# Designs tried in a protein design chat: VH-VL binders against b8ga54. Part 1

Scores and structures below are computed, not measured.

Target 1, 230 residues: b8ga54
Amino acid sequence: MRVPQTIAIDGQSAAGKSTLGALLAEALGYLYFDTGVMYRALALAALRAGIDPDDEAALSELAHQLVIDVTQPTVADGRQYTVLVNGEDVTWAIRSPEVERIVSRAARFPSVRREMVRQQQLIGQRGRVVMVGRDIGTVVMPNADLKIYLQASLAERARRRAAELRSRNIDMPLEQIAAALAERDALDAHVSQPAADAIILVNDGLTPAEEVALVLNRFVYSEQALENGH
Positions, changes and structure headers below are counted from each chain's first letter, unless a header gives other numbers; antibody chains aren't numbered by Kabat.
ipSAE, averaged over its two directions, is called F for ESMFold2-Fast, E for ESMFold2 and O for OpenDDE. V2 adds 0.75 times the mean of E and O to 0.25 times the DockQ between the complexes of E and O.
[cut] stands for letters that were removed.

## First folded at step 1 (VH-VL)

Design c1 (framework fv_indenebart)
Fold by ESMFold2-Fast, scan of step 1:
Structure c1 (fold): chain C 230 residues (1-230), chain A 122 residues (1-122), chain B 115 residues (1-115)
Amino acid sequence: as target 1 above (230 residues)
Amino acid sequence: EVQLLESGGGLVQPGGSLRLSCAASGFTFSSYAMSWVRQAPGKGLEWVSSISGSGGSTYYADSVKGRFTISRDNSKNTLYLQMNSLRAEDTAVYYCAKDYYDSSGYYGMDVWGQGTTVTVSS
Amino acid sequence: QAVLTQPASLSASPGASASLTCTLRSGINVGTYRIYWYQQKPGSPPQYLLRYKSDSDKQQGSGVPSRFSGSKDASANAGILLISGLQSEDEADYYCMIWHSSAVVFGGGTKLTVL
């Protein structure tokens, strides 16, 4: 078996890439994480240091001073990974509302993104990793062994999001959900393009279990994967 | 560090009025829903009122509807609770609490102040 | 009539595990609710512990030890807070909470005694 050591999953919002990534990593015994957790870790450090999230120079300087790592879970508390900032476990702290509020602002600066990408690449070089994001196959791991770009129609993604929100007792109009997803797609348009060597996987009604089985059978354990190293 | 500091509590007579304030720091105040939760001496937690980050939505416990008004001044990072027609059963420690904003839109308190005591007695 | 019911008290030994229940009223399906858990020690405000709806929708509060976890018992229509490896500092009042019918609803609280 020529099992890929590095798997990059990119895709549109609500296309199911985090669910696919987590299940693939579970099946392979690999580390799974969304690169957004590293930006959340930087945002947390900035909040703690009193740094203005709009100050690119200060954020870039902070990013270069931090060692942000993502490892297999270190405690059995339901986490899928452990996030460390200079050795401190911040896995749950990065999920705070304060971090959520500023993470997009901190993540927008090219100098900050370059340093985060460098640290993401170091994690990727260890192998046995499924990394999820918007530009993993094009920027973060351009030489990933397997690249998947997950797509679904706006209507399907809106239905999925509506079902998720209903399960949380939120009754939001489908039109409003679709509009929010379309707005996010527009914001992501320049950064969330499939890599030329990515496999385009259309999630057209597949369950998560069916999706992971499809990927494992056709791209991880297939005769084609053995022949061309994907 | 997120900090919430309540003030304005005190002794008032039944039928009187009192205004509580909660000074917030360490987070972007306008981005978070805020709540008032009270606790009578030796009793459990009782939710009083909640307000959205913008102030556009307010919610009240049935026991205080029509008597209490929650409001906020985002320019001053301050939450208020105007309490009118006070009753003996309103006697409690009143906590200011920061709720989270989530795509779910539901209220959940993750940071609490130290509380301010309101005593309604003759 | 109460939306959320918690036992008034629970006792357990150091090193043992304690399961604290939060039962939803008949007609309110626990499966659809996100349950929040809070710890309160004498003279202190409540502290956020965690929230749990499902294994894919849960969150641990910052600094909360991994020995605190959430789950549900669908047959009992209840949320559960599990505290493993009980320590003396876990002695406190524990409250569950949900958002229901445009209101925040707290359980009556369980006083945990570690003896």
Scores: ipSAE 0.000, ipTM 0.381, lowest interface PAE 21.6, mean pLDDT 84

Design c10 (framework fv_indenebart)
Fold by ESMFold2-Fast, scan of step 1:
Structure c10 (fold): chain C 230 residues (1-230), chain A 117 residues (1-117), chain B 115 residues (1-115)
Amino acid sequence: as target 1 above (230 residues)
Amino acid sequence: EVQLLESGGGLVQPGGSLRLSCAASGFTFSDYAMSWVRQAPGKGLEWVSSISGSGDYTYYADSVKGRFTISRDNSKNTLYLQMNSLRAEDTAVYYCARDEYYGMDVWGQGTTVTVSS
Amino acid sequence: QAVLTQPASLSASPGASASLTCTLRSGINVGDYDIYWYQQKPGSPPQYLLRYKSDSDKQQGSGVPSRFSGSKDASANAGILLISGLQSEDEADYYCMIWHSSAYVFGGGTKLTVL
């Protein structure tokens, strides 16, 4: 109605989409998730079934047989959401190195992506959700109540990525991180474009707390936003 | 030989209730989402409701939310539509359809629902 | 405003080609959607014709002749159903459909008359 029930966040790699999405969802009491977790869930199921991640037909068949759900956290262990595959909690299992190695291969097939998008749309129908990705506002939730396209300078995104990697004891030169992000931006250019009705938000120089406060005050709880239902 | 057969249509008074059924055969029913689509006399197609293969997710057109309930029994290969608080504008032929990748590829013959006093 | 708009009627001669349009509302990009096409003759249920998203991602319905094809006009923000070599039996109502925002949305339908 007056407060947006569905929020789509898209944008450049390392622009802070997950941080903004999680904080915004927490402030609103909404479900938050990155659509990539559903591809990770499919990849885990494929590994367990002994399916070759390059076998499109087998992956597509598997995807249709799986009930993949993403819910509010069911356990207080630091998770931001709970991922279920046929009722089994796979939240941490989908973050294993073996899943990480094959997820991009499994996620590249149009038939697989079509089924995953359909399941993402089913979750979106429940409302009270913040979904983050690359094409949420254009493909997954084209009628989302609020669409944000998040941008930040390459230098700022590289600094954020470097900090993330250091928290995992991975030390890479800033120049190398920036080059990798630039290459990723080029590969994503054809799919990660802002929807025509998206709000372009530039977060250079903003802390996460300042960014979420700006979004809440200007686009969620503002007099104009409440009047328009966005 | 994939087939969908609707039943349960009839004449009902405004405010009444009716339950439609759709019997599916020739395919693995639980692997497919299913939909109900209606068509008023002389009018176009209007989507009513859809249900996932598992039955865990349901979708409704705004015009029927709160009044209609879609459900399925995968052990019986049957789709249902429970229609409550029926109105004259619900008068239509109701089709069940099998969903395939964001679309409907197989349709039943339809069952007629007439809401009148 | 309607999400999908189709012309109410279209007439064409036997042997000619007919282009049926399905225009998406402003703010919705036709490039993002699978456009489904259905044919309905009086007294019959709809028949699935084809699905078109792109040249590399499309599907023909079983038994549907190759003279039925799909495409898109990005500048008009529209999906297109092309019927070449028109035959008298092609006279029917044609509906486009998309899955949009947790809903299936049908166009209003185009009555094709072959005269």
Scores: ipSAE 0.000, ipTM 0.400, lowest interface PAE 20.1, mean pLDDT 84

Design c2 (framework fv_indenebart)
Fold by ESMFold2-Fast, scan of step 1:
Structure c2 (fold): chain C 230 residues (1-230), chain A 120 residues (1-120), chain B 115 residues (1-115)
Amino acid sequence: as target 1 above (230 residues)
Amino acid sequence: EVQLLESGGGLVQPGGSLRLSCAASGFTFSSYAMSWVRQAPGKGLEWVSSISGSGGSTYYADSVKGRFTISRDNSKNTLYLQMNSLRAEDTAVYYCARDLGYEDYGMDVWGQGTTVTVSS
Amino acid sequence: QAVLTQPASLSASPGASASLTCTLRSGINVGTYRIYWYQQKPGSPPQYLLRYKSDSDKQQGSGVPSRFSGSKDASANAGILLISGLQSEDEADYYCMIWHSSAVVFGGGTKLTVL
């Protein structure tokens, strides 16, 4: 049928890639996750082991000793996936404030990232997966069946982020949100670029449902074209 | 190890001024919003003020607007609360607190508190 | 009128469960809000327990036992903190909190007595 088995979604901060990824995976019956959850799992393990997140050698050694897996939800408690560290369910533990504080520090080392990418690649090799991040189509799954790079204007991303914050009753000036997003873009400019074979999807003015429909419509159209010899 | 150390509390007369300080350690101070929360004797928690990680955005309770100023010095990992035109109803224990993140003003880590008494 | 209302006191027996309510003012829909819960013992600063908006948007504080959980009662327009298997050490003041209209708003607090 030629439905993609591996889908890589990359894109700018607040461009909606996680929403697109989750809805697309739901429609296809695929595993969905963003690669950040694996760095969170490593950070949790480091905290539990008393490892300094600035100690590259200790953190790298820990990473090589861990088996981090991401699977379809094993419990019907609102989760989108299950995260396992050496078989232990850490799905909610990795969302702790303690983990959030150190994850960026733990994730900065090339030696650590190399091991995390290796484990991400193993998950990707199983197929039936939508993986979200910033270098999935270039580093993690360079041979993904479908690569999507999601873009949106700074103004649109700031508007969406402001709406999300307001839905949580956090009222922050648009100018401040836009400045924070622009700074984030600048920090990630050299690593968050679309793969040469990626489909560029501009997310200005589209609802999440419209984005999903656009992607799915390509699969339906492709199958019809193949059936009719096009 | 995340730690918040408060100082500057004391006894002041009505109409007086006082500056509170909170020294932070064990985390990247500039990446977190910070808040001041107070508690009058025998009363509940009352939010006073919050400041974004960069210091570019500040928020104040209506009861302190125009009298209190929140600020931070990220190079010194220190949060401040300048309190002017103090009133008897400002008497409370003042807590320094770290918020959960850039866009979440929920308090996560709290200091021990410093007592401010406004009395003649 | 108060944005958040909590009962002043609640008593429960050791080993039982306590359900602490945080009611939002009429016109403010609890379904939209992320509710934070804090525990305070005499002479100590507050401790972060958890935050709850929905089953997919919740977070447990570090070191907080799993017997503490959050939920909502839409019909009562209230957030709920459930403490299961009550222990004497759970005796404390409990505060709910939301971010509303560019301000942090605390409930009045509930004094939980375990007896």
Scores: ipSAE 0.000, ipTM 0.442, lowest interface PAE 15.7, mean pLDDT 84

Design c3 (framework fv_indenebart)
Fold by ESMFold2-Fast, scan of step 1:
Structure c3 (fold): chain C 230 residues (1-230), chain A 124 residues (1-124), chain B 115 residues (1-115)
Amino acid sequence: as target 1 above (230 residues)
Amino acid sequence: EVQLLESGGGLVQPGGSLRLSCAASGFTFSSYAMSWVRQAPGKGLEWVSSISGSGGSTYYADSVKGRFTISRDNSKNTLYLQMNSLRAEDTAVYYCAREGYDFWSGYYYGMDVWGQGTTVTVSS
Amino acid sequence: QAVLTQPASLSASPGASASLTCTLRSGINVGTYRIYWYQQKPGSPPQYLLRYKSDSDKQQGSGVPSRFSGSKDASANAGILLISGLQSEDEADYYCMIWHSSAVVFGGGTKLTVL
């Protein structure tokens, strides 16, 4: 059995997709990225152009004018990938609070999303990639060699979110976090569905190391390769 | 208030067996992966084994694979390490440690709480 | 080749700053790793100090003073633990750690002497 060249990871909010994706890509020497970074790149370009994040027509036109690319790190400065907008390195600029504030508004329009998906598909066609998102296995890379859909209980995801917020000095009641995640799940129910050929992985009680080992041993490497390699 | 307490260490002959225990208190034991980390006299830290919160997944350092078995009893809030075919190079202080997990980001915190350690001496 | 390499010893004066390095093996990009730091004082178990991957992905251990901080030196492919305003109580062994390929890997440790 051949090692998959394209890996799609989808799943519920706060299910651990980015951690699994990054570690899996590292093990394989593949490009890793969350598709959200491309929407952040568009948001940055919109801010620079003075475009209202609620103006669908202007954002759609901007998206069609931009070449947004994600590559292996081009600078050894701690980055996991390099994000380029028309050849300009915006990897750290897209992390700004100003971009954070508007990215969800800019990313909500179907016309904008269609163009971003098209550019994501071009990156996927290169192979040697682990792409993380909500519809990667169904829309972005429907022919991905391996598709994983991560699930975790609401309680587990709420505890994870609470810990993350506390690490950012944000103290929010667990009940409120759980309610927000449940609302997010309801809004995403029809969009973030597992592909029919996806492996459903429940990560309640699994460490990141356990998730990676399970995926590598069961779904990436053949049984014969594991017997010979260990 | 979060506490880990190891026991079961002692003097054992080469080829012998020992079982270590780690009693956990002050947190929801089943929600955390647990590890054993050892330190030989005058040497650095060496990871030995890890077990998932449910007990469904186990991991071992190459140096102990096939000889040591990690397990847990969540009903008793206790972690175990069964050590067989002991060698002189297994002589060390054995620590149990809680492995924190950030459920939202999916990131591993590392070993954020450690026990006091229990000494295993393998000699004639 | 060792995955993580730390200098065996480092000496610094009280009140000065100490930079402790943790170098990753050639072929392993420090940028993708979260590096954990632990302090072990004589006769005590290790204490978790902090973890650092990036400025947006870092965490301080409970009760760990702000004078302990993490960073990276990409040109050296290394993680760095910075201890500012050194105190005699900082004399200890310091270990870095990463999760690498489903295993926990510790550095060999650096003995910090505050003279």
Scores: ipSAE 0.000, ipTM 0.406, lowest interface PAE 14.9, mean pLDDT 83

Design c4 (framework fv_indenebart)
Fold by ESMFold2-Fast, scan of step 1:
Structure c4 (fold): chain C 230 residues (1-230), chain A 118 residues (1-118), chain B 115 residues (1-115)
Amino acid sequence: as target 1 above (230 residues)
Amino acid sequence: EVQLLESGGGLVQPGGSLRLSCAASGFTFSSYAMSWVRQAPGKGLEWVSSISGSGGSTYYADSVKGRFTISRDNSKNTLYLQMNSLRAEDTAVYYCARHEDYYGMDVWGQGTTVTVSS
Amino acid sequence: QAVLTQPASLSASPGASASLTCTLRSGINVGTYRIYWYQQKPGSPPQYLLRYKSDSDKQQGSGVPSRFSGSKDASANAGILLISGLQSEDEADYYCMIWHSSAVVFGGGTKLTVL
């Protein structure tokens, strides 16, 4: 076959990487998922087992005992993927407020992350997958067929974030949103670096559909490499 | 059996035009990006142009931009190269080639000769 | 300066090994590139041999013998095509190629003579 089997999308906060990833996967018939859903699955299992999300040893033991899988949708209910924990469909359960409250705590431990990365790599080895996150091209799938690092101007990302917040009836000045995103960028500077062989894609006013068409036509079917600069 | 067959070459005067064709068979043509690569007598390989599987993206060598146009008809499994304002330095064997993986070409045609002279 | 540089010629004896180099221009790091190798015999179109980026990212062309292999020399900023157990039919022109800056870029080619 002519097209990439594994696509890694990393990028700045609010740059649109989940939207790009989902639409690319839809166009190619590939599995799409954000690696965060696997940490949410672990957090749900921890809640159900009565495990303290600050107990690294217990979380690591639980992670080793779980088979967390992400597959193509098994039900036509609007889902983009199906998340399974030991065969149980937890796709919507992992979106609960209780899970959201503890997922960052569970995801912070190196021993937990090592096991989640191992399971993510197994999913990637099946091919026909678009995986989205912060370190997919550098840690999870360092040999991905296509690596995209998505960027957008601070102003554009603030505009998108403001629109998202307004859809949830949260009205915040653009200046405050921009300041928060800039602070997050600074904190992420040492962990969310593009892989050396990643395509740096800047969304300068492209609609999601236009961005997907650009990626498919110029990078998926034409497979363009980036110049190495000094 | 995967095959590419070029045609349309010939002798042409400077400033003239030619259209090259490449007939593809044995694979799903629309799933592959295609390229034209030329070779002047006694010289090395020189990339001319590439086109994505859908035809939505095209790429050209600086030496041919504005003069050559790459296109494809996926319903006919055929790749084209329209060459206008031909110059003596365009004299070469023109190969069509299929891109199998990200950047490489795994199948090449036999070539068609273009000679630009008076 | 040329993006890819290959020696114009190389000669080796039957049964010996030949190492063909493909040097990337200063400022372009060979470590991040997939290098493709092609063989061309007089009167024939080029034939795909293999591609090499790393030991975990390499591919052999269909029907290409295992005595052809790819590697890299990071200190020389070069890709390498190794041909072991040279045979008379290996006498040909060899081209390296990368995708760089929205373009397919070929090296100038190395003429291998098997004496």
Scores: ipSAE 0.000, ipTM 0.409, lowest interface PAE 16.8, mean pLDDT 84

Design c5 (framework fv_indenebart)
Fold by ESMFold2-Fast, scan of step 1:
Structure c5 (fold): chain C 230 residues (1-230), chain A 122 residues (1-122), chain B 115 residues (1-115)
Amino acid sequence: as target 1 above (230 residues)
Amino acid sequence: EVQLLESGGGLVQPGGSLRLSCAASGFTFSSYAMSWVRQAPGKGLEWVSSISGSGGSTYYADSVKGRFTISRDNSKNTLYLQMNSLRAEDTAVYYCAKEGDWELLYYGMDVWGQGTTVTVSS
Amino acid sequence: QAVLTQPASLSASPGASASLTCTLRSGINVGTYRIYWYQQKPGSPPQYLLRYKSDSDKQQGSGVPSRFSGSKDASANAGILLISGLQSEDEADYYCMIWHSSAVVFGGGTKLTVL
């Protein structure tokens, strides 16, 4: 069967793209990851090398010397994937607070991003992968077999986030949640755009399971999708 | 290297005002929420206030609502706490702390400053 | 009545393990919370140790030894900080923290004495 081998999922914060991506990958037996983990891997390497986050040349040189890979989990410790830097398992190390603080700075330089995109594309060429981010269908995998841009209204995203927080007994006003999401959207505006050939999936009113079923039935397993290589 | 440096503490009389500052470096300041947490002599940690990366959302402990105002100047990488109508019970070391993960829409502190002491006494 | 309850003190021997508990109030399900742990030594600011919600949602603080780990005891409705192979330098106050009802809530703290 000719199901899509490369799936790109883009979307705004709290639109459900990581949940959709992980569940879709699970259903297909594909690798799932957010491309941000590769920038986190670079940031970790930069911290270890004592590289100034403002030094584009040094960061770019480091990026070219690193082999950053993302694979199916190699250890049964709850991870969704394994991140390797020159063969070293850094899956949990890249989630340190130090890495989180500088990842945006490390990711800001075009020369650094160009090298990270190249390495992301190498992973994509293997197929059987669902990549999640904000520019996957436009920059990282412009030839992905299936491109999804996940949308939901600000009000709906705020409601979903409020429900998630309420499950943790966190009672945050909807207005505050919406303001925080709008602020996040503004920070991501420069990179969060759907590809021209992306399927715009509005997930208002659907559960994650319903979203996965919809994608699988209409775009992965359908006769139309198989004929078109989607 | 992430650094948070508080200043502005001191001795003040009840009913007085004080403005605390926290100078941040080593991270993209505007991308992270910031918090003030205090500790009275010999007591535990008490959260005071938090502010989102842009400054658009603020949160306050019930004990300081209406008296304290949190703000930030992202062009100067500086966090502020304006403290009005100070009471003896506000006596504490005030820590500036950085949120660990803005994406979560709630505030956990992963880096703390050295603190600045506020003493409210006659 | 407190949202988070910690024992005021705990003593353990060098080389032994200490389990520090952070109990959530009845009606609040520990399973859904991300619990943060902090260490504070006399004269110093708090240091972030780790956060734990589940095996897939956890983070270790920078420079924090692997001897420190987080977990949960669902039957006790508690988060747990485990310190293995206790060292004298582990003697400190330990605080748990959650985000609850639009507020950051700290436990009262546990003073760990290593003797």
Scores: ipSAE 0.000, ipTM 0.497, lowest interface PAE 10.7, mean pLDDT 84

Design c6 (framework fv_indenebart)
Fold by ESMFold2-Fast, scan of step 1:
Formats: structure tokens, sequence, C-alpha cells
Structure c6 (fold): chain C 230 residues (1-230), chain A 121 residues (1-121), chain B 115 residues (1-115)
């Protein structure tokens, strides 16, 4: 069977890559996670150690001292994965507002990112994983069995983000949402490029279920379709 | 250290005006939505108004629409509440609070100590 | 009709658990809302405790112990704050809050007395 063991999903903000990743992993019984959770874990450790998130040398040294792992859920409490720092379950702790506020600052340093990528690669080597981010197919798992790059129009991504915010009862003008997405696209342009061997999926007009079915039927099971029918 | 400090409260007669200020420190002020929440003596919390990080979007409780104006000066890290046509029912401790999310409205995570407004003759 | 309703008071013993409810008005489905919880002690400003939308979408306030947790009761159309292992310092007023119709709405508050 040629079912991919490592799947990399990249794309612009609000293109639907986290939803696709989670549903695809569920269908395959694979681990799913967004690489951002590992930067959140580092940020939490920095906060606990009293390290200034703008101190690259201290953050880099801390990163080298930590073993950050992401596994299948170890507790049935609604989590999609378990995040461990030196064996300690920090899955919910990394979602604190304090961590959220400093994660981008900690994640900006090349030396920190280099160590996080190394640890992400170790997780990828285990296989049975769907990893989501902005450069998974180019930097983190350049040899991934399947690489997907999601694209959607700015208008469609703004609509999806507006729907997400409305599900939290946050009613924000579409123009403001679109402007924020355009600004993030500009910031990410230098890092979020599709790998040469990535499958480009245009995600306009597809429901999440339709998108997952398309990926499974055309790119995951296509070479085994006749055998799967038996 | 993230801090919010309110000022400008005091005693004012019905129909009068008062301007509250909230000085913010320890974070990038312009990245956060800000809110005013009040609490009448012995009563619960009541949301008054919110403003986006840019200052372009404002929201008001029905009880204060047309009378209160929320604004901010990001160059001074300061939030304001201009209160006009004050009523006895506006008597409360007024808290400023920071939005939970850097860019959007995800509740409130940091609160000031409050400033007391008393509307009485 | 009030958008959010909380019981005025609740009493519990040290070491026991307290479940504080926040009931949404008919016509508003609790499943669709982030429920925010705040603790306020006499003479102090409110402190952020946590946000709960679902088991997969929740957030704990900084420094808030895990014995404070959120959940929902769909049949009662209510958000729930559970405080386990009650301590005397948990005696406070507790407020729930949602963002609804371009407004933040607070519940009336529950005074928790730890006897």
Amino acid sequence: as target 1 above (230 residues)
Amino acid sequence: EVQLLESGGGLVQPGGSLRLSCAASGFTFSDYAMSWVRQAPGKGLEWVSSISGSGDYTYYADSVKGRFTISRDNSKNTLYLQMNSLRAEDTAVYYCARGLDEYYYYGMDVWGQGTTVTVSS
Amino acid sequence: QAVLTQPASLSASPGASASLTCTLRSGINVGDYDIYWYQQKPGSPPQYLLRYKSDSDKQQGSGVPSRFSGSKDASANAGILLISGLQSEDEADYYCMIWHSSAYVFGGGTKLTVL
C-alpha cells in the first residue's frame, strides 16, 4: 500500500489548512498538529523561567535544553493532541493569553526556529502524521510523502475568518478582517512558498468534508482504489 | 509588567460631564482592543463600551449610546471615556480592561483598579 | 428578559466542589458561545479565570489553578464553572460573560460562600 505516512499541509492564513489537516488525520488515524504549538511550548517554558522573549541567546539555550514532543491524545478531555515539555503535559497551559502574547516574538529568531525545526523533524520521522504550518513541505519535512499547499481568494478567506469569529459571537467588518489577512499574507510571503512537488489545492467553494474527500480519493487512495473496492 | 490605571473620577451633578482616562503600560497598546466596564455600589458588572486597537471601531451599551464617547490615543498609551448628560444611574466604579486577543475581541484579561464616579446633587 | 442569568448565591464547604451556572436566554444556544468567567473579591477588580466554548476550544487564565474548569449543560442551556477542592480564598463573586449582538453581556453574579 502507498498510503502516505507523512503529510505536509501549508498555505496562507484562513485557507482552511488546520481544518483539512485535522479531518484528514482523523480519517487516517494519524497524529495531527500545527507546528505553532511547539513554539507555544517554548514560550511557556520561557515565561516559567523568567526569560525575556526578546533575548535570543537565552531563548536559544532554553530551546536546546527542552525536549518538546507532540503525541496522540493521552487524556480524553477534548484535546486533538498532547504537548509534552520534558515529559510534562502542557497541552492546555500553552493556550494561555500570556503565552499567546509572546509566542510570535519568541518564534522570530532563526536560532530558536532551527532547534524547533529539528524537534519537529524527529516527530515527522515516526510517520503517521499530518503536520500543518507555513513551510512544512519546504523546511520541516522536505521529504514528506504528500505535500499540499492550500490557496483561497482573500475574499473567501475573509468570509471564513468572519464565520469563525461569528461562531464566537465576534461581529467584525469584513473589510477589517480582509485588511488583517492581507497584512499577515505580506508578512508571511517570504516563508510561505509552496514546495516544487506540492499539490496546489484551490479551496474556493468546497466544504471541509468535500475537501477531505477530494484529497483522500485523488492523492491518498488513488493508486489503491481497485484494492480498496475489494 | 502589564498595568492599567484609571483616573478622572469624581462627584458631578446630574446633566454634567466627566472625562475618564486609563493609562496603559507594559504592552503594545495599539495591538489591543480596550473596554470600559462599570459596577454600581453593591451591584454586578455592566459593560459600557469597547474600542478596537486602531480606534476605528467602537461599541456601546444601549444605556450610554449618544451620551458617552470612547476614544484612545495610541501615541500616549491612553484610553478615554467622555461622559455627557450624566444621570444618577451612571454612579459606579469604572474599570478599564484590555481585550484578551491582540487584534480582536476575545473577552478581557487585564483590569485596572477602577475610578469612582458619583452623580448626585 | 436577561441574556445571562446566574443564581445570586451559593454555599459550599472547604474541600467540596461548587458548580456555578450561567443560563442563556431562550433563543440563544449556549453551544454557539464562548463563556468567560471572572472572579471578584471585595474591594478588588475582577480577575480573568477562563474561557470555555467546547472541550477542544478552551483557555485558562494565567495563574488560575486547574481545579477551576469550565463546561456546558446543553439541556439546561447553561455554561458551568466548576471549582473543585474548595478553599477559603475561593469565597468571592463569580461572573459569566459572553459577546452577543455587538455587546459584552455579564451575568448578575453569584456570591460563593465557603463555610
Scores: ipSAE 0.000, ipTM 0.502, lowest interface PAE 11.9, mean pLDDT 85

